# Ledger of designs, part 489: VH-VL binders against q0aze0

Target 1, 268 residues: q0aze0
Amino acid sequence: MKIILVNNRFKENTEKKAQEIAGQLSALNVEVIIDNGLDEPYAGTVDFIMVLGGDGTMLRAARRYGQRAIPVLGVNMGTVGFLSNIEINELAEYLPLILREEYSLEARMMLEVAVFQQQSLLTRVFCLNELLLRSNSPRMLSFALEISGQKLEPYRGDGLIVSTTTGSTAYSLSAGGPIADPQLDAFIVTPVASHIINKRPLVVSPEREISLHLLEEREAIIGIDGQIKMDFGAENRVLIKRAPHPLLMVNLKAKPFFTSIDRSLQRQ
Short names: E, the ipSAE of ESMFold2; O, the ipSAE of OpenDDE; V2, 0.75 times the mean of E and O plus 0.25 times the DockQ between their complexes.

## First folded at step 23 (VH-VL)

Design SB17 (framework fv_inotuzumab; at its last look DockQ between E and O 0.82; V2 from the best seeds 0.82)
Fold by ESMFold2, look of step 23:
Structure SB17 (fold): chain C 268 residues (1-268), chain A 123 residues (1-123), chain B 112 residues (1-112)
Amino acid sequence: as target 1 above (268 residues)
Amino acid sequence: EVQLVQSGAEVKKPGASVKVSCKASGYTFDDYAIHWVRQAPGQGLEWIGGINTYTGETYYRRKFQGRVTMTADTSTSTVYMELSSLRSEDTAVYYCARDESYFDYLSGTFDYWGQGTLVTVSS
Amino acid sequence: DVQVTQSPSSLSASVGDRVTITCRSSQSLVYSEGSTYLSWYLHKPGKAPQLLIYDVSRRLSGVPDRFSGSGSGTDFTLTISSLQPEDFATYYCMQATHFPITFGQGTKVEIK
């Protein structure tokens, strides 16, 4: 059995825990690959991915491995998160179930994001929470949103968020978007500081294709899961689709999503 | 307007502790970690550590582990750094700086800095 | 700890000159998906440091376009295309790919 341990580059204690866990698994003849983000993603066959960290660490694992249909378990290292399933001090209790593959899986929709320069594909990336288009200057953006080739009235403001339902509790929420049940597949399109009064958040079928481009030359940035940044200008277009495969999240312990929403809302 | 306002200069004896505050305004406090960087006389910049204000997690350079404590108070948008067992070599200007975060992820970029706090340790 | 070493340690230049400062890391600064957490700061006596360039080459909003960054892997460069009176300062590179965060030793840019 081969497992990838994904940890955070900026938490020395997670690397220490990852080495400890790797040693314990090696004693059980389980091969462990540690992914701290410094090497290319492991390309060979693996059976399971364990994420040691918070939701930000899970997002990196999802971008690297989410299209490979490998079970992914979130292990919380310190704080309550939406994407972790168990706490680090519970790992020993659940490890036998993991090794026997006695767990259920929950599918979470991902975005496929393709950025073009004119007609040439520059890059394609996957995303678990959201794509953010934002201004990179004090000036507002003027941009076009198309949904399955249907052009909406132009937007003017600081930007736009295209989120999964999983991402509905992240940046989209702060911008005024709805909280969505992560078991639903949908796009949530949330304007950021819109200057146009009637631009409300939209909930859109996952079978749609969403396209964005600037209507005037401005400095802009595309952000992916709050971690990846790409320059975006008038010569660029981004196309957003549902990714071919969902992230397969491991469930070992019941996760009370709806009661945890109150905690998230109280922070506002 | 983004501002990080630090507490005033301190004079301490060897062996004492100092607690420096950094009050943030003009932005969403939980969207940014706060790091501490110092500059001793005639020296370059030295990273001490940081705190993720969303998660409460701390990251200390090994050299300071056991002597430094960082805390955040979201209700006042203030971060504190306490350095104990002070030595003359700890004489420096101490800066706080913000670093955009997304859950436990940090961008590793210090876009706004406090004005600095001179800490003098003399025998 | 990952060392980042700047060159030169100091230089003298006139207003209008093109200035180039290098930063070399003891290890690659490339992280997941190509992210490279190398940034450049300007520091004047009695003032706080100021961010100029992050992610190797991305200029912070409001920083003049005479400042540019380039490089990859272990070798990075800050360029000031036409030095202005306000640019006489000490410049630092910083890496945040590896824990702990480390700064270069600084490059003092002085008026000739």
Scores: ipSAE 0.796, ipTM 0.902, lowest interface PAE 1.0, mean pLDDT 90
Fold by OpenDDE, look of step 23:
Structure SB17 (fold): chain C 268 residues (1-268), chain A 123 residues (1-123), chain B 112 residues (1-112)
Amino acid sequence: as target 1 above (268 residues)
Amino acid sequence: EVQLVQSGAEVKKPGASVKVSCKASGYTFDDYAIHWVRQAPGQGLEWIGGINTYTGETYYRRKFQGRVTMTADTSTSTVYMELSSLRSEDTAVYYCARDESYFDYLSGTFDYWGQGTLVTVSS
Amino acid sequence: DVQVTQSPSSLSASVGDRVTITCRSSQSLVYSEGSTYLSWYLHKPGKAPQLLIYDVSRRLSGVPDRFSGSGSGTDFTLTISSLQPEDFATYYCMQATHFPITFGQGTKVEIK
């Protein structure tokens, strides 16, 4: 068995814990790769991924490895979030089950984001939470949204979020988007504006494709999962569709999503 | 308008503690982390640590671990940095700075800074 | 710790001059998916530092076009195409790819 441990470069405790876990696993004849993001993703075949940290670390792991159909377990280390399944102090208890592959999987839809310049593909990225289009200036953007070839009325505002249902409790929520059941596959399209928004968030079938482009000669930024940024201008377009593979999240411990949401909202 | 307003100058004796505040306004407080950077006389900028206002997690430079404590009060949108066991070498202007954050991810881009707080440690 | 070294430590220039400041890191600053957390700051005595450039080449909104950033891996450059009176200050590069965050020693741009 081969396991990747993903940790946070700025959290020494996660690095230390990763090393400790690696030692424990090695003693059980399990090969371990530690990924702190400073190296290229491990290209070899692996059987399991453990994410040591919060939701941001999980998002990084998802972008790096999610397309490989590998079970991914979120191990929370004292942070707040929705993507971890067990706590670090519970790992010892569940480790035998992990090694015996006695766990259930929950498929989470990911986005496939393709950014183009005219007809040329600039980049393609898979992400778990959302794509954000936002202005790079205090001025509002004017941009076009198309869904499965249907052109909506032009959007005018600070930006737009296209989120998975997993991402509904992230940036989309802050922008006024709906909370979605993670067991549902759908796009959530949430406008971002500093003024009163006359357009409502859209819940879109995962079978559809979403495209965005600017209607004015202005500079914008594409953000992916709050971690990747790229310039976006009038010459660019973005195409969003369901990723061909979902993230396979390991479910060792049942978590009451909707009860957790009510508790989390008290912090916002 | 985004603003970070720090508390006033402090004069302390060696061995004492100092607590500097940084009040944030003009943005959603828990969407950004706050870092602390200092500049001693005639020296450059030195990163001390940071705090994620959303998760409460702290990130301290090893040099200051055990001696620095950062806290955040969401009700007042204020971050505090307390430095104990003060030494003459701790004499510096201390700055707070805003950093874009996303859950436990920090971008490491300090787009807004406080005006600075002079802390003088002298016997 | 990752060492960040600026060159030069100081320089004298006149209004209208092209100014170039270099920042070299002891390790690559490339992070996951190609992100590079290198930023440039302007600092005047008695004032708060100001962000100029982030992510190597991204100019903060409101920052004049005369400021530009470039580079990759371990070598980075801040360029002021035409120095203005308000640009006389100390400039710092900062890396945030590696823990802990570290600054260059600074480059003081003085009036010739």
Scores: ipSAE 0.843, ipTM 0.925, lowest interface PAE 0.6, mean pLDDT 94
ESMFold2 (binder alone), look of step 23: mean pLDDT 91; pTM 0.943

Design SB18 (framework fv_inotuzumab; at its last look DockQ between E and O 0.78; V2 from the best seeds 0.81)
Fold by OpenDDE, look of step 23:
Structure SB18 (fold): chain C 268 residues (1-268), chain A 123 residues (1-123), chain B 112 residues (1-112)
Amino acid sequence: as target 1 above (268 residues)
Amino acid sequence: EVQLVQSGAEVKKPGASVKVSCKASGYTFDDYAIHWVRQAPGQGLEWIGGINTYSGDTYYRRKFQGRVTMTADTSTSTVYMELSSLRSEDTAVYYCARDESYFDYLSGTFDYWGQGTLVTVSS
Amino acid sequence: DVQVTQSPSSLSASVGDRVTITCRSSQSLVYSEGSTYLSWYLHKPGKAPQLLIYDVSRRLSGVPDRFSGSGSGTDFTLTISSLQPEDFATYYCMQATHFPITFGQGTKVEIK
C-alpha cells in the first residue's frame, strides 16, 4: 500500500504529524509520500490520500490528485471546516479500517475550468469549490454568461462565482448564494456585487456548460478555490464543465452537515 | 475604505509584556488573516506571525514561539498581539497587515498595513 | 529559513531615472501549481509600508504603471521605469512560499 500525506506548509504541527504518521505507517510496511506543496505532485500510483489540515489543504489536494480517482480522507488538525471527516486524535482508531480499505466513499463533483485566449487553450484546472471572476479595480465588471448556449442578460457587478455544491458553504455563501446539500451535483452561479443586484443565484444542472467573457476592455482576475489567480481580459473566455471524475472523499464516520452549517452560521 | 488602526506607543521595562491592538474596518473581518511585522531601529522588516481571523489558527515565527500570543475579537474586528518577556532587542515599530486568506490557506500578500506602533523597551 | 537577498542595498538616482532592484532567494519560491509568492513593498519613515507588486508581477490596483515586477524561481526584479519624487524610499521584497515568511534586507533609493 502507498499513501500520500498532504500537509500545510504554514502549520508546523501538520508537518510533524505527517512525519510521525509516516513512521507509523512505514512500520506497517506502508509506503508514504509527504506532500507539502513545494514539490511536483507524485506521479506514481497511490492507494490512499490523507489530508492533514483544513479545507484549504483539502482543496489543494483535490486539485492535485482528485482526477486520479484516489480515496481522499480529510483529517482535521483542530481547525474549522467542512471537508474533514475525522479528527487527528481519531486516526489511530480508524487506521486499521483504512489499511483494510473498509470505508465508504462519497463522490463530490468537481469543476473543470478551461481558460482560453480566443480559440487557444491557456490552462485547464480541476477544482472542488469554485471559480471566481472578479474585477481587478474598484470599478464594476460587465460580462456575459452563457449556459448551454443560452445567453443571459449581461451581468454587471464586482464579479461572479461558479461553485459546486461542496463550495456552496465557501465564497458563494458569503456572496448570498444558497446552501446546497453536498450529496447533490449542481452548479451554483452567484453574482458578486458591492451594490444591490436584481440577479438571483442560479442552480444549474451539472450536465450543462457555463461560459464567461468580458463585454468591455477591462482587467479582471480568475480565482480558483481562493488559491490560484490568473489574469482575465476581454480576449479571454472561460468554460466551466463538470469534471469527468468526482473527488472520492472517504467517509469513516457520519457528519451531520446541516447541523454543522447552523453552527457555522453562528460564527458569521 | 479598508483601514487598520493600531493602538498607541508603549514604553515597557525588560521582562514586562506588551499588548498591541489592530482594529480593522472597511471589509469583512473574517475573510482575511492579520499578520504582524516589526522594524527595529536601523533594521529591516521582520515577520513575527499571523492569525486566521476565521478559524483562530495562529502562525508564529519560531524565534517568537513561547513569547507571542495573537488573538482575534470578531465582535470588535480587532486583532491583538501580546509579546512577553520583553527585551531591549524588542524595541521596534510593530505593524499589523492584512492578508487574503481562504480557510487554512494564506496568500502571503500584505495589501493593507496599520500605521505602526512604537514599542520601546528600556530600563 | 529561506534567505532573501536584495541588491543593491542602496542606490542614488535622479527623477526620471530607470531603477532596477533585484531579489534573490536561497530556494525556489515556486509553490503548488506554479504559484510564486513574491511581493514588493515601499516603505517611508514614519509611514506604513505599501504593497506595490504581488505574485511576482501583479500590480496592486492604484499603483502607477511605472512599477513592474518580473522573475521566476529564485531571481526577481522590481523596475521603476521613470523615478518620481514620491518614489524615494526603502523597498522590500517578501517571500511567503516558505514558512516562515521572510523579507529582503531592503533597498534604499535616495536622491542623487
Scores: ipSAE 0.844, ipTM 0.926, lowest interface PAE 0.6, mean pLDDT 94
Fold by ESMFold2, look of step 23:
Structure SB18 (fold): chain C 268 residues (1-268), chain A 123 residues (1-123), chain B 112 residues (1-112)
Amino acid sequence: as target 1 above (268 residues)
Amino acid sequence: EVQLVQSGAEVKKPGASVKVSCKASGYTFDDYAIHWVRQAPGQGLEWIGGINTYSGDTYYRRKFQGRVTMTADTSTSTVYMELSSLRSEDTAVYYCARDESYFDYLSGTFDYWGQGTLVTVSS
Amino acid sequence: DVQVTQSPSSLSASVGDRVTITCRSSQSLVYSEGSTYLSWYLHKPGKAPQLLIYDVSRRLSGVPDRFSGSGSGTDFTLTISSLQPEDFATYYCMQATHFPITFGQGTKVEIK
């Protein structure tokens, strides 16, 4: 069995704990690869991914490995997040179940994001929470949104969020979007400080294709999961689709989503 | 308008402790970690550590572990850095700086800084 | 710890000059998906440091376009295309790809 342990770059104790866990697993004849983000993603066959950290660490694991249909377990290292399943001090208790593959999987929709310059593909990335288009200057943006070839009236404001249901409790919520059940597949399109009346958040079928481009030259940025930034200008267009594969999250311990949403509202 | 306002200068004897405050305003407090950076006389900038105000997680440079404690008070939008067992080489200007966060992720970019707090340690 | 070394340690220049400061890291600063957490700060005596450039080359909003950053991997450059009177200061690069966060030793830019 081959497992990837994903850790956080700014939390040194996560690295030490990952090494301790790797030692424990090696003693059980389990091959372990530690991914701290500094090396290219492991390209070979992997049976399981264990994320040691919070939701931000899970987001990186999802972008790097989520399209490979590998079970991913979130292990909380202090702060309980939306995407962790067990606590680090519970790992020994659940380890036999992990090794015997006695767990269920919860699928979480991901976004496929393709950025073009003119007609050429510049980059393709995957996203678990959201894409944010935002101004990179004091001036607001004017931009076009198309949904499956249907052009909406132009947007004017600070930007736009295209979120999964998993991302509905993140940046989208702060911008006034709805909380969505993460078991639903949908796009949530939330304007950021729109100066156009009646530009309300939209909930859109996951089968739709979403396109964005600027209507005038401005300095803009695309943000992916709050962690990846790309310059975006009038020569660019971005296409957003449902990713080919969902993130497969391991469920060893029940986590009641609806009871926990009050914590998300407190962040508002 | 983003502001980080630090507490005033302090004079301490060796072996004492100092607690410097950093009050944030003009932004959503728990969207940004706070780091502490110092500059001793004639020296460059030295990172001490930081605190993720969303999670409460702290990150201390190893040379300060055991002597530094960082805390955040969300109700007052204030971060504190306490440095104990002071030595004369701890004489420096101490700055707080904010760093955009997204859950436990930190961007590692210090876009706004406090005005600095001079801490002098002498016999 | 990852060392970042600036060159030169000091320089003298006149208003209008083009100034180039280099920053070399002892290890690659490339992180997941190509993210490179290298930033540049300006520091004047008696004032707080100011961010100029982050993510190697991205200028903070409001920073004059005479400041530019470039580089990759281990080698990075801050360029000031036409030095202005307010640019006489000490400049620091900072890496945040590796724990702990580390600064370069600084480059003092002085008036001739």
Scores: ipSAE 0.806, ipTM 0.907, lowest interface PAE 0.9, mean pLDDT 91
ESMFold2 (binder alone), look of step 23: mean pLDDT 91; pTM 0.945

Design SB19 (framework fv_inotuzumab; at its last look DockQ between E and O 0.76; V2 from the best seeds 0.82)
Fold by ESMFold2, look of step 23:
Structure SB19 (fold): chain C 268 residues (1-268), chain A 123 residues (1-123), chain B 112 residues (1-112)
Amino acid sequence: as target 1 above (268 residues)
Amino acid sequence: EVQLVQSGAEVKKPGASVKVSCKASGYTFDDYAIHWVRQAPGQGLEWIGGINTYTGDTYYRRKFQGRVTMTADTSTSTVYMELSSLRSEDTAVYYCARDESYYDYLSGTFDYWGQGTLVTVSS
Amino acid sequence: DVQVTQSPSSLSASVGDRVTITCRSSQSLVYSEGSTYLSWYLHKPGKAPQLLIYDVSRRLSGVPDRFSGSGSGTDFTLTISSLQPEDFATYYCMQATHFPITFGQGTKVEIK
């Protein structure tokens, strides 16, 4: 059995704990690869991914490994997030179940994001929470949104968020989008400080294709999961679709999602 | 308007402790980590450590581990850095700086800084 | 610790000159998905440091376009295309890819 341990690049205690867990697993003849983000992702066959950290660390794991259909377990290292399943002090209790593959999986929709310059593909990335289109200057953006070839009236404002239901509690919420049950598949399209009347958030079928481009020359940035930034200008277009594979989150114990959203509401 | 306002200058004897405050305003406190950077006379900038105000996680450079403690008070939007067992070499201007966070992720970019706090350690 | 070495340590220049400051890291600063956490700061005596460039080449909003950053991997540069009187200061690069965060030693840009 081969496991990837994904950790946070800044927290020494997370790295030390990963090494301790790797030692324990090696004693059980489990091959362990530690991923702190500094090396290329492991290319070979992997049976399980264990994320040691918070939701930000899980987002990186999802971007790197989510399309491989490998079970991913979030292990909380102190701060409880939406994507952790067990606490670090519970790992020993659940480790036998992990090794015997006695767990269920919860699928979480991901986005496939393709950025073009004119007609040439520049890059394709996957994300778990959201794509954010944002102005990178004091000036607002004027931009076009198409949904499955249907052109909406132009947008004017600070930007736009295209979120999964998992991402509904992140930037989308701050911009006025709804909290969505992460077991639903959908796009949530949330304007950021729109100056156009009646541009309300949209909940859109996961089968749709979403396209964005600027209508005026302005400096903009596309943000992915709050961690990846790309320059975006009048020469660019972005296409957003449901990713081919969902993130497969390991469920070893029940998570009461609805009681946990109180924390997100308090941040609003 | 984003502001980081630090407490005033301090004079301390060797062996004492100092606690410097950094009060944030004009933004959502929990969206940004706070780092501490110092500059001794005639020297460059030196990172001391930081605190992720969302997670409560702290990150200390090894040379300061055991002597530095960083805490955050969400109710007052204030971060504190306490440095103990002071030496003459700790004489410096101490700056706080913010770093955008997304959960436990830090961008590693210090876009706004406090005005600095001079700490003088002398007999 | 990852060392970040600036050169030159000091230079004298006139208004209108093109100034180039280099920053070399002892290890690659490339992180997941190509993110490179290298930034440049300006520091004047009695003032707080001021961010100019982040992510190698991205100018902070409001920073004049005479400032540009470039580089990859271990080698980075800050360029001031036409030095202005307000640009006489000490400049620092900073890496945040590796723990701990480290600064270069600084480059003092002085008026001739």
Scores: ipSAE 0.800, ipTM 0.904, lowest interface PAE 1.0, mean pLDDT 91
Fold by OpenDDE, look of step 23:
Structure SB19 (fold): chain C 268 residues (1-268), chain A 123 residues (1-123), chain B 112 residues (1-112)
Amino acid sequence: as target 1 above (268 residues)
Amino acid sequence: EVQLVQSGAEVKKPGASVKVSCKASGYTFDDYAIHWVRQAPGQGLEWIGGINTYTGDTYYRRKFQGRVTMTADTSTSTVYMELSSLRSEDTAVYYCARDESYYDYLSGTFDYWGQGTLVTVSS
Amino acid sequence: DVQVTQSPSSLSASVGDRVTITCRSSQSLVYSEGSTYLSWYLHKPGKAPQLLIYDVSRRLSGVPDRFSGSGSGTDFTLTISSLQPEDFATYYCMQATHFPITFGQGTKVEIK
């Protein structure tokens, strides 16, 4: 068995814990790779991924490995979030089950984001939460949204979020988007504006494709999961569709999503 | 308008503690982390540490671990940095700075800074 | 710790001059998916530092076009195409790819 441990480079305790876990696993004849993001993703075949940290660390792991159909377990290390399944102090209890592959999986839809310049593909990225298009200046953007070839009225505002149902509790929520059941597959399209917006968030079938491009010669930024940034201009377009493979999240411990979200909202 | 307003100058004796505040306004408080950077006389900028206002996670430079404590009060949108066991070499202007954050991820880009707080440590 | 070294430590220039400041890190600053957390700051005595460039080449909104950033891996450059009176200050590069965050020693741009 081969396991990747993903940790947070700025959280020393996660690195230390990763090393400890690696030692324990090695003693059980399990090969371990530690990924703190400073190296290229491990290209070899692996059987399991443990994410040590918060939701941001999980998002990084999802982008790096999610397309490989590998079970991913979120192990929370004292942070707030929705993507971890167990706590670090519970790992010892569940480790035997992990090693015996006695766990259930929850499939979470990911986005496939393709950014083009004219007809040329610039980059393709898979992500778990959302794509954000935002202005790179104090001025509002004017951009076109198309869904499965249907052209909507031009959007005018600070930007737009295209989110998975997993991402519904992230930036989309802050922008006024709906909270979605993670067991659903859908796009959530949420306008971002500093002023009163006329357009409501859209819930879109995962079978559809979403395209965005600017209608004016202005500079914008594409953000992915709050971690990747790229320039976006009038010559660019973005195509969003459902990723061909969902993230396979390990479910060792049942978590009541709707009860948890109510509690989380009290903090906001 | 985004603003970070720090508390006033402090004069302390060696061995004492100092607590500097940084009040944030003009943005959603828990969407950004706050870092602390200092500049001693005739020296460059030195990163001390940071706090994620959303997760509560703290990140301290090793040389300050054990002496520095950062806290955040979401009700007042204020971050505090307390430095104990003060030494003469701790004399510096201390700045707070905003950093975009996303859960436990930090962008490491300080786009807004406080006006600075002079802390003088002298016997 | 990752060492960040600026060159030069100081320089004298006149209004209208092209100014180039280099920042070299002891390790690559490339992070996951190609992100590079290198930023440039302007600092005047008695004032708060100001962000100029982030992510190597991204200019902060409101920052004049005469400021530009470039580079990759371990070598980075800040360029001021035409120095203005308000640009005389100390400039710092900062890396945030590696823990802990570290600054260059600074480059003081003085009036010739």
Scores: ipSAE 0.871, ipTM 0.934, lowest interface PAE 0.6, mean pLDDT 94
ESMFold2 (binder alone), look of step 23: mean pLDDT 91; pTM 0.941

